# VH-VL binders against Myotubularin-related protein 5 (SBF1): the designs that were tried, part 21

Target 1, 134 residues: Myotubularin-related protein 5 (SBF1), of Homo sapiens (Human) (o95248r204to337)
Amino acid sequence: SLPVSRCSVALLFRQLGITNVLSLFCAALTEHKVLFLSRSYQRLADACRGLLALLFPLRYSFTYVPILPAQLLEVLSTPTPFIIGVNAAFQAETQELLDVIVADLDGGTVTIPECVHIPPLPEPLQSQTHSVLS
Below, E stands for the ipSAE of ESMFold2; O stands for the ipSAE of OpenDDE; V2 stands for 0.75 times the mean of E and O plus 0.25 times the DockQ between their complexes.

## First folded at step 13 (VH-VL; framework fv_pimurutamab)

Design j5 (from i4 with light chain S32Y; at its last look DockQ between E and O 0.87; V2 from the best seeds 0.81)
Fold by ESMFold2, look of step 14:
Structure j5 (fold): chain C 134 residues (1-134), chain A 122 residues (1-122), chain B 107 residues (1-107)
Amino acid sequence: as target 1 above (134 residues)
Amino acid sequence: EVQLVESGGGLVQPGGSLRLSCAASGFTFSNYYVHWVRQAPGKGLEWLGVIYSGGNTDYGNEFTSRFTISRDNAKNSLYLQMNSLRAEDTAVYYCAREPYTKWGRPDAFDIWGQGTMVTVSS
Amino acid sequence: EIVLTQSPATLSLSPGERATLSCRASQSIGSYIHWYQQKPGQAPRLLIKYASQSFSGIPARFSGSGSGTDFTLTISSLEPEDFAVYYCHQSYSLPYTFGGGTKVEIK
């Protein structure tokens, strides 16, 4: 339902702030790897749902796993784009996250690896988007 | 040098409310996750909840509706608002710091306050 | 909710003896177990984190071991100041929980 989607979008902005959410939006549009981390499974599910809702009406066609179990962490090393949530207890596992954008929902930060470039929105659109989302 | 100091404890009647404070000093408070933990007289430790540096909170299952954790980073302070208090809430209340870790890897509590006593009785 | 069961509830020992304290989790928690000491009238003090990692400034006589569900805190030779209550704490899954404690007391 649309009310649930709006709540998830609002939560995402509250958790990360406008600048960070816009970075994740651009990352998803440009087919990058997005990893959400949180100690809360509900927060992971809500964040993944919120990002997907922001992409609407675009259909996300890559790997989408809001809650990835610890036994399947090797999926994070696949070469394809994804939106995946992982419990913060497992972020110290040995897989390398060289090209993965990490959104820390508990700390309220987004880390973009040095080797990853996220194109900014065109200047008029970026300014307008910040205003609308304020 | 690094310390946490709780205050605001006292005697309160059942059904009443109290707001506890935890003052932090000697470290960059805004970067740390901070917890409330309580201990009833003669009993063990009970985790109440956490507030993250990003401002989100998580609570023990039975505390979600009655207790609210908040922080004011400008004042280096952590708060616990307790409502609808019951006799079973009688305890020493501690604030505790979780070490600063990358992306919030769950860690132990390295700094504890001395505690403040809350007594709920008529 | 993950239940941590500490045993024994009480250890009665003399100074110089070895203390072995057990903490058992109701499900696998990897190494996300931490140990605290609490003396009467004081706040808890962190001893060991992540099952076996000694916290800064903690005497070498304190050591931890275990993984999965079964964890042990060992005090190799008890000193007079070691008579206290010891708690384990899991940070694997919300809500975080503590064990019921093991009281180490003078025989």
Scores: ipSAE 0.727, ipTM 0.868, lowest interface PAE 1.0, mean pLDDT 89
Fold by OpenDDE, look of step 13:
Structure j5 (fold): chain C 134 residues (1-134), chain A 122 residues (1-122), chain B 107 residues (1-107)
Amino acid sequence: as target 1 above (134 residues)
Amino acid sequence: EVQLVESGGGLVQPGGSLRLSCAASGFTFSNYYVHWVRQAPGKGLEWLGVIYSGGNTDYGNEFTSRFTISRDNAKNSLYLQMNSLRAEDTAVYYCAREPYTKWGRPDAFDIWGQGTMVTVSS
Amino acid sequence: EIVLTQSPATLSLSPGERATLSCRASQSIGSYIHWYQQKPGQAPRLLIKYASQSFSGIPARFSGSGSGTDFTLTISSLEPEDFAVYYCHQSYSLPYTFGGGTKVEIK
């Protein structure tokens, strides 16, 4: 499973960039809500797997749903932390989410709401990580 | 003026390869999604694939192994690399722009190129 | 993949008449249906997006309706320039697909 995890992590960095991935990593680690959007279910699954792999050896104990069915979109309104993937066709249902970090895998962007504050990685870990991954 | 212009079409033998180009003007294509759509003579429209603003791509199931979409930001151009061409690949090939909506909500194709004709024949 | 079935295949009408074109999806796609017009030797042109939203510059005689699986494009009064082929397109899920088209021809 290690090779698969490495591939997923590498893909995530390629899709979103080092800065964004580190932001998502810190967000998940500090119990924030992370939503992945994509038109590809494979990209959603890979992205969620990639983020989960980055958290190793910590076990993610909150809601983890790589592909959320359209029937369960109300789950996004949960007050608890989560890592969830949703098809971009259903993003309209996510417009009112004010405290959820949204990663658009297709657009290659991460949107952090104003009310959400993600602590940065402490130095020199931040700089070293950028140097190693660049 | 916003415009897409396809080029690179022509006659190619079965089993051959061809690379089509799509040049954008009046806008930066990296801010949009751009699709390739083809139309065989006297037939309907067929979606081939898309390149997203983030650089990812998706393809129709029939094309994943033979077609590749790429882009050159410096030239504000996209490409469709077609390999192992078949007679049934004979068609006019269009590139079409999809506006990027918030978080990539799927939208219609609002701008189309004039198309470039590809003929696969022995 | 989602299959879009357009009917009729050919619609023969006279200028001034009302044209009603249908597009049926093999599964529910909400409002993720779009309509294009194509004239001979030209690229498709966007008419209606999201089932009922008229695109910029499109004459008011063009309108769209429907949701779920059944969609309709209506031309209230055909003009000579409206005789063309019309395609519906779904953007609900990959791979994206088009209908087979409806040819509106002059009677």
Scores: ipSAE 0.866, ipTM 0.939, lowest interface PAE 0.5, mean pLDDT 94
ESMFold2, look of step 13: ipSAE 0.715; ipTM 0.865
ESMFold2 (binder alone), look of step 13: mean pLDDT 91; pTM 0.943
ESMFold2 (binder alone), look of step 14: mean pLDDT 92; pTM 0.945
OpenDDE, look of step 14: ipSAE 0.864; ipTM 0.938

Design j6 (from i4 with light chain Q53R; at its last look DockQ between E and O 0.67; V2 from the best seeds 0.63)
Fold by ESMFold2, look of step 13:
Formats: C-alpha cells, structure tokens, sequence
Structure j6 (fold): chain C 134 residues (1-134), chain A 122 residues (1-122), chain B 107 residues (1-107)
C-alpha cells in the first residue's frame, strides 16, 4: 500500500545521497544524458521511476528506457538526452561514453564527465521546464 | 597481505540464530563488494548473497527472509546474521571479495577466507 | 536462476595427462563464467575469469574456453597439486550460481 512514487524516491536518496540525487535532477532538467547502472533490474526500475517522480509536475519528453537490453547498447551513443538503465553485467560495453552522467546504484556514486556542465542550484526551474517540455 | 578471516561458527539448535563475522585486512574494505558463500559437508558451493559498497544487498532466492548481510566499514568487517536455522544450513561459511571498478563487469571472487563451520543439530 | 551443470562429476587421471572439464549454462551468459580450484580442507582459489582470462599467478597449464552456454577448463598436463575439485561460477545474472563441481582424482 505504500505509494510507488514515495518508495522509489526514498530508495533513490538512500542509494545515492542528497548531493548526487540533486545533481541527477538538475541533469534531467538541463537535457543531459543520465545512465543508471545496477546488477538488480528492480533497482534500475525503481531509480528511473524515482527520478521521474522528482521531476513532477514536469513532464520528461526525451528518451526514457528504465531497462535497456544488451542488444541495444548503441542507443547510449545517441546525441539526444536520455534517462536509461543498464544492467551492470554489460558495463564493459559502455565505458567509452564520454558525455554520459553515470549513476552507480550499487556503488552509491554519480560520475559526471569533465565535458558535462550541470548548472548550479537553484535552477530557474519553471521557466526552462515549461519552455522545453510544454 | 590481503586477507579475509571468518569467525562466529559453532553448534546451534534448530530454530536458533547465529551471527558470523568476516574481518578484512590489507585492502580498502569500503571500496569492495563482499559475498557470503557456503558449502555443506561433502557438497558444492552455494552463493548466499552480496553487500555492495553502497550498502544494498542481494540474496540467493531462499535466503531473503532468514539471512541478513551487513558491513561495518569502520571495523573492516562483514557480517551474516542467520535466523530460524535448519539442519540443512549446516555448512562451512566463506566470505569472498569481488574486485571492483566503476565500469567493469561483475567479477569473479579473487580473495576467500578459510571459512567458519556452522553445525545445526538438535 | 541460471543452472550450471558440470561434467563429468569425477575425472580419474594420471599426472601428465590432459584434463578437460565442462560447464554448461541453462541459458546464454556470454563469457561471464569463472573457474575455481578447491583442495581438501581449503577455500576455493580463482583460476580463470571471463571464460578464458587467467588470474594473476595461475600456471600456464590452466586455460579456459567457450562462450554462450558451453565452457571448458583445460589442464594441459596434470601436476600432483592439480588433483582437486573444480567449480564454475556465473556472474551474468542474479542470483549468482556455481556448478556442482568436477573432482579430478588420481587414477
């Protein structure tokens, strides 16, 4: 009976900590590429739902694939923003991604590539989101 | 120099509880994923579960309700809490280290302890 | 759950002979298979990881091969210290599993 949104958000903060979750939130709002990694498909699904719940009432309009099959890993090279989850077993195939923010749900870390700049908080959230997502 | 040492095994009645410890030395324990694996006398290896550096755990299918893996990074220690013990839980219990990199595949277990024996008998 | 079936259960061989140990997965696991040696009264020791990659310090006579569902550990010329039980282990999908083992014993 616990609402799925609350459970997923709570798990995301527990797994990554406040600083990391806020970085992912800002990354999603500013049209960056976010990759979640875990050995657990359940943790991948929960984390993707948790990030989407944090964006509420904003609508995410880019690629959203909580569980990306191993056969489709080339999607990670697309130039468009995304929120994607990949099982950590396929990690060797993803190491050459230079502009992707990686959230390691098992290790509890977020890695931001040097070439990626995420605006500092507070973000002018409403104006950017309405212009991009509406 | 890298070492894992299990302790806390012994004789326990069915339905009882026992907490095993695994002491780590010679490496930065907090960076590694650590597993519990058991072996019944004369039998093969059985994976029980893992605790990640981020604190999450995953378990073998039949262990999710009775066994709890935890870690204390300040003490370089891994724990296995076993409850509602049964005769079939009689085994040697090993802790095992998995090498970690942020981008690497899930890996083999490169360092094992020597094990601690748990006997569940009435 | 991925089942690993090792065969044969027992190999009886003499020193100097070649040992060939099989591990079959119940579904394709790419190369996510690892091999361990266990001598009586000892913990397992890692030999081969990712089907064919020798672990540090392992003698060259140990080699692994295979992909998908069928994997092989080969010991090219058995030494006296090689008589032990060998296990395969998959790290492709949770829960992780081991094979039942192959005992290599002196004929």
Amino acid sequence: as target 1 above (134 residues)
Amino acid sequence: EVQLVESGGGLVQPGGSLRLSCAASGFTFSNYYVHWVRQAPGKGLEWLGVIYSGGNTDYGNEFTSRFTISRDNAKNSLYLQMNSLRAEDTAVYYCAREPYTKWGRPDAFDIWGQGTMVTVSS
Amino acid sequence: EIVLTQSPATLSLSPGERATLSCRASQSIGSSIHWYQQKPGQAPRLLIKYASRSFSGIPARFSGSGSGTDFTLTISSLEPEDFAVYYCHQSYSLPYTFGGGTKVEIK
Scores: ipSAE 0.696, ipTM 0.849, lowest interface PAE 1.1, mean pLDDT 88
Fold by OpenDDE, look of step 13:
Structure j6 (fold): chain C 134 residues (1-134), chain A 122 residues (1-122), chain B 107 residues (1-107)
Amino acid sequence: as target 1 above (134 residues)
Amino acid sequence: EVQLVESGGGLVQPGGSLRLSCAASGFTFSNYYVHWVRQAPGKGLEWLGVIYSGGNTDYGNEFTSRFTISRDNAKNSLYLQMNSLRAEDTAVYYCAREPYTKWGRPDAFDIWGQGTMVTVSS
Amino acid sequence: EIVLTQSPATLSLSPGERATLSCRASQSIGSSIHWYQQKPGQAPRLLIKYASRSFSGIPARFSGSGSGTDFTLTISSLEPEDFAVYYCHQSYSLPYTFGGGTKVEIK
């Protein structure tokens, strides 16, 4: 529901910061691959839900898996966009991903590969959003 | 030299509260994950919780409601706030450092403090 | 939570003998097991990480093996300073858990 989504969005901003969340938003919107990592399955679920909620009212039509089973890690090699959460215990299997944006929820960082270009929000929308959310 | 030093232990009555401190030297907490582990007299090790470099925390299931881990970056110190203490909380409390990769891969606890003793008794 | 069962609880050996300590996980954890040594009045010390990787400064007589659910810490030839309690620890999933420990004592 909307209340749960609001909480998830707020939590995402708290965990990653405004700049990183906006980057992930733009990444998802421009059909990039987004991978969330955490040792907490709840944190993964909340983060993915939060990002999805930010895309409202747009419907995300690509692969969406908040918690990817260890048996399906090969899905990360798909050429199509996705929003996927993976337990940090499986990090070794994700190191070879060169075109995937990785959000470490535990560390509070977002890593964008050199080969990935995320268009920023146009000004003054970016500055206004940053100001309102700060 | 890299080291962790716990402090704040002592005698407290059941139902009381206590805040333990863990001071780091030779490294910065924000670059590591730091855990609290306790050991009752003559017993094994028990994981209490962790604070990640980003400030998030996770706890053992039985500690979520009573224990809180926090950090002061300016003091390069970690804290364990313990409330509603019970006799079974009597233990040596350790803080332990966990290094992690760029992607936050779990690792082992490579540095431990000397521990601080907490005794809960009427 | 993942339960780690260590066996035996106590291992009585003489210096120079081989020590084999077991740690069994309640479910498969890959190689996310770590071993610590603890002497009386001291904090635990990391010996082996990820089942078989020796930590820096640890003598070569310490080694680890195993994957999935069954793990082993081996001390090829016990030195007097090796008599202590040994714990396994898993970092595969939250909450982190420790084994009950194996006490290696002098016969």
Scores: ipSAE 0.527, ipTM 0.858, lowest interface PAE 0.9, mean pLDDT 92
ESMFold2 (binder alone), look of step 13: mean pLDDT 92; pTM 0.950

## First folded at step 14 (VH-VL; framework fv_pimurutamab)

Design k1 (from j5 with light chain G30R; at its last fold request DockQ between E and O 0.84; V2 from the best seeds 0.82)
Fold by ESMFold2, look of step 14:
Structure k1 (fold): chain C 134 residues (1-134), chain A 122 residues (1-122), chain B 107 residues (1-107)
Amino acid sequence: as target 1 above (134 residues)
Amino acid sequence: EVQLVESGGGLVQPGGSLRLSCAASGFTFSNYYVHWVRQAPGKGLEWLGVIYSGGNTDYGNEFTSRFTISRDNAKNSLYLQMNSLRAEDTAVYYCAREPYTKWGRPDAFDIWGQGTMVTVSS
Amino acid sequence: EIVLTQSPATLSLSPGERATLSCRASQSIRSYIHWYQQKPGQAPRLLIKYASQSFSGIPARFSGSGSGTDFTLTISSLEPEDFAVYYCHQSYSLPYTFGGGTKVEIK
């Protein structure tokens, strides 16, 4: 009964929690690099779709690859923003990514590198967004 | 002393239900991914599924409709709910710990329980 | 869906002999293969992980090798306690799978 994009948004909040999803939303709005990791290709696809749906009606114009094949992992070293999903079996090849925000969908965590700074939303909007999404 | 202890096995009739428990001790249970693995008498090992520290689960293809894995981190316990049991579900059921590596690189099972026997028969 | 085929099904050997156990995957699993020993009435025990990495406390006579699809567990000189069933296990792709086992028995 719900559209597919709305289901993916709900899944993203259930998997990572409100605080983590808001961090990813702000990161995408401010042109940062977002990497999703999971052992499940379905979870990768759903999470990427969910984050993209949160940006609507903004048209995401940077690299968007919900499931990056192992042969193309060098794309993660690009200087441009992205939203990319990679299977956790290839995690060792992601170890040298110092400027990438990592969302671990299996562990339920988001790691922001210390060299990356994500501006918060203005306080009234940040509080209103948290209340609406909780 | 790091330990996993399964319980809740026994004799059930076909179509019945059982809930198996796995009690963890000697480590911080909430940080680890935990698996269920079974072994029919005289047969090999069969992976049933995993529950991650974030609460998601993945199952072997056969088990998504009848078996549910859950955890209670406050009780350091893992559970396997089995419904609509069949004769082919007769096996020893093990819980097994996978070490958590940062960002979830798949690892081996370093700690196993001793198993609990489930027999499905009239 | 990844099938692990272990061969031989049974190795009949004497103490002091070298045992060579094979595990073949139906597709590349890189080095995501792990080896366990199981004695009668006991749970499996981890020996080797990631094809060749010895687990803590495992005797040096146990070693593993291989990558891609072909993997080998070697016991350089069998001791009486080594007569057991050995399983390989892949953690490359869901669903995770085990091989059918190789029984190492006294000749």
Scores: ipSAE 0.737, ipTM 0.874, lowest interface PAE 1.0, mean pLDDT 89
Fold by OpenDDE, fold request of step 16:
Structure k1 (fold): chain C 134 residues (1-134), chain A 122 residues (1-122), chain B 107 residues (1-107)
Amino acid sequence: as target 1 above (134 residues)
Amino acid sequence: EVQLVESGGGLVQPGGSLRLSCAASGFTFSNYYVHWVRQAPGKGLEWLGVIYSGGNTDYGNEFTSRFTISRDNAKNSLYLQMNSLRAEDTAVYYCAREPYTKWGRPDAFDIWGQGTMVTVSS
Amino acid sequence: EIVLTQSPATLSLSPGERATLSCRASQSIRSYIHWYQQKPGQAPRLLIKYASQSFSGIPARFSGSGSGTDFTLTISSLEPEDFAVYYCHQSYSLPYTFGGGTKVEIK
């Protein structure tokens, strides 16, 4: 990956932590819906870029919108996988997200709905990745 | 009892630096967002910046190059590092708590410290 | 940045009278407006959040209304302790901003 990609990945790990980022990585790989929330548009863009970079050399072929306009919030209701960033102030205008993994970049949390099952990174990849990134 | 206590204010010369502290009691900073707000004498309130529960920060555009907000979880304290101070930075500086709502929906500042006075003068 | 304009700058009233304070945003902020009261030598105190939600411990005489760009804080019957400066605050968009304040003073 390009140096810019390395920076974006590092930033994502700093913002969410290793465990959460790996969860999002696995979620994206297993074609789940990933929503980033933040009050900062820059943070949204960086986070989406970071997650995309982690998927390299795989090309993400589903809906990718780093900054979703408030007018297009209905896109979150799509049945297909996506990586989307939305300003946290707009979340009240969204419908109930029952099957969407939500990453709060400001709070540093990832919420996985009960109905969503993300397979863990297989060992020893999990431990090795954690060791390398620590 | 939940409270915030600012400290570190005082007299400083133009171009100088000062670090303010905000100590929390009755709650843990890491569960909340905390803002710095200042008020010049006889003037209104001005938002300076925020530190989120995740540790990220945002600042007003005019402060991003001079002010830095940081947190010490062990001490349950926040700091405002102010550099290159100017006369117009003279103000009472408040730290204020914002409750963390679901997924970080913006909320009001529900708890304020008493403020600490900073005077920038030759 | 979003500019909040409060009016009037000063409101002179007598105890028992109704106070109506206005806050106008330069753009729509939905309901992300909050009201604070500040007395001399004291820190601001939260009164109303999200335009109309009374904060805990706030007397019922305080109420808020509005959405989009126009918001109102109402004190139904002024008590002596209500004479203070009132600020509106938007949390819709960074950077967060405050209004210039309305001073409610005794007539």
Scores: ipSAE 0.887, ipTM 0.947, lowest interface PAE 0.4, mean pLDDT 95
ESMFold2 (binder alone), look of step 14: mean pLDDT 92; pTM 0.944
OpenDDE, look of step 14: ipSAE 0.883; ipTM 0.944
ESMFold2, fold request of step 16: ipSAE 0.729, 0.725, 0.694; ipTM 0.872, 0.867, 0.861
ESMFold2 (binder alone), fold request of step 16: mean pLDDT 91, 92, 91; pTM 0.944, 0.944, 0.943
OpenDDE, fold request of step 16: ipSAE 0.883, 0.885; ipTM 0.945, 0.946

Design k2 (from k1 with heavy chain V34M; at its last look DockQ between E and O 0.83; V2 from the best seeds 0.81)
Fold by OpenDDE, look of step 14:
Structure k2 (fold): chain C 134 residues (1-134), chain A 122 residues (1-122), chain B 107 residues (1-107)
Amino acid sequence: as target 1 above (134 residues)
Amino acid sequence: EVQLVESGGGLVQPGGSLRLSCAASGFTFSNYYMHWVRQAPGKGLEWLGVIYSGGNTDYGNEFTSRFTISRDNAKNSLYLQMNSLRAEDTAVYYCAREPYTKWGRPDAFDIWGQGTMVTVSS
Amino acid sequence: EIVLTQSPATLSLSPGERATLSCRASQSIRSYIHWYQQKPGQAPRLLIKYASQSFSGIPARFSGSGSGTDFTLTISSLEPEDFAVYYCHQSYSLPYTFGGGTKVEIK
């Protein structure tokens, strides 16, 4: 069996695709807010773990909550970077968030707000990464 | 016209397998989440599982090991593979669509097929 | 899983009367409750979504209310075609579940 980190990373790529995962990776590195949404708590946990693993050997020092309790949804309004998972049933509470990158794990989509600018991976690193992961 | 049509139902022996199909027409199939729901004779509705646009699936706890939901967007088709069938699996099986809302907020099932009858009997 | 309890199991009324159907959830589901109508030999039909939003094409005599754990489907004045079984459904958490149904029958 593969290490848990490898499995989580692979799963994340399968769920969101290479382009989206790299966007999330760059977003996390550049201290943006990343929100995962899913109806499955397992998917939330796995996705957050996967993104964290991609950041290795860098240590993520900002708010990390794979499964945010409904009682703490106000945390999403924090001005600091975060990687947070939230059940899709609480999507309504996230609509006011204008500067949060949202990854829908169920649908396999990533939404980047217009006000959020994620720097791309520099070439040839971007092309090489796509080539290796494809 | 928006339509879902189930097929593949019939008589099967206990322990047998059956694959149901649901043909979608009149809408962009790939933009919708698809569900399977069954109804035993004279009983209520029971949710079996869902397949999302990304291909992920979730099931009722009692169905995870025996049932598999898949989809072919190119064929506008939804499938339910049922293995190790039991007498209690006898039911009308419905496919139903769920509109995709922003970021996958759960929605109601707005369109249903007419169902296909599955009878498990020796 | 979340259990939805519908009451009454059977509701006997006459055309023109008001029908009040109840659906109670075992825990709070906010407004993630939906109502379906099913006639004999037919597939369910969506009536109300998110507790109170009428689905397109549904007659105005159908309305929904409630939040949290207690929900109500109301038919203001029963028409002959309204005699059927009604199910509530929660989409708040997996696995999704349905109520046991309320049969609205003619008195």
Scores: ipSAE 0.880, ipTM 0.942, lowest interface PAE 0.5, mean pLDDT 95
Fold by ESMFold2, look of step 14:
Structure k2 (fold): chain C 134 residues (1-134), chain A 122 residues (1-122), chain B 107 residues (1-107)
Amino acid sequence: as target 1 above (134 residues)
Amino acid sequence: EVQLVESGGGLVQPGGSLRLSCAASGFTFSNYYMHWVRQAPGKGLEWLGVIYSGGNTDYGNEFTSRFTISRDNAKNSLYLQMNSLRAEDTAVYYCAREPYTKWGRPDAFDIWGQGTMVTVSS
Amino acid sequence: EIVLTQSPATLSLSPGERATLSCRASQSIRSYIHWYQQKPGQAPRLLIKYASQSFSGIPARFSGSGSGTDFTLTISSLEPEDFAVYYCHQSYSLPYTFGGGTKVEIK
């Protein structure tokens, strides 16, 4: 199970790059909403698992749904932080989410809404996240 | 003019390998998702796979082990590496462009190359 | 994977007639269906996307309809250049798939 978790973290860095992954890490630590988008359910599951593994040993206590079914898309409008994955076929139905950080795993980008501020990573946390790559 | 031009097709023996190229022009290639689709003589269209702008790929179920899609954005080129070729792989191979949209819904293929013929026979 | 079944396999009609082509999905794909025309020796040409949206530059005689599992391409009055094979394609779920095609031929 542990080797799978390390693979998920490594894959997340390969898919999004170091700068983007560190932004998502800081976003999760500072109680923001993170949405992963992909056409692949496997990439959604891996990315969510990777971000959660990167937070260890820090506990993530908010909504965590690696694959949100289309019938439950209204969950994305809740006021609490989350880490959620949604298939790209339903992305158009999520366009009105103004406070959600979007990680596009297919395009390899992370978009932070203008109204959202993510503080930079402190040096000890940056060193900790770098060590996970090994 | 927006164009896709496939090349690299030809006659190959069973068990052999072949690399197809698709040269793109007239658009910002690096922003687009690119697909390979094949058509056996007298048959329908078969989706092989996609490569996203970020370099990830997804394949049709039967192609994950023998075919590899890659791209070189600096050369505006898409590639299909085919290994362990079989008679059933005889087809015209098309590259196709999916329309560019940021976080867009999965779309149709708006630009197609004219195809390159691969013949696998002894 | 999602199977697209096109019917009829062949549609023999005269110029000026209305052509109705069917595509049925093995499960709901909402409106993620697209239609292409292919003439002999040519690549496919996009006609309709998302069930009913005409692609740029496509003649108005081509229209699409349907949602869920049952989709139709209609050619209101066949022109000589419309005798070709037509394919449907779903982009709802990986792996993407095409229908088997409907050949529209001159009677």
Scores: ipSAE 0.719, ipTM 0.870, lowest interface PAE 1.1, mean pLDDT 89
ESMFold2 (binder alone), look of step 14: mean pLDDT 93; pTM 0.951

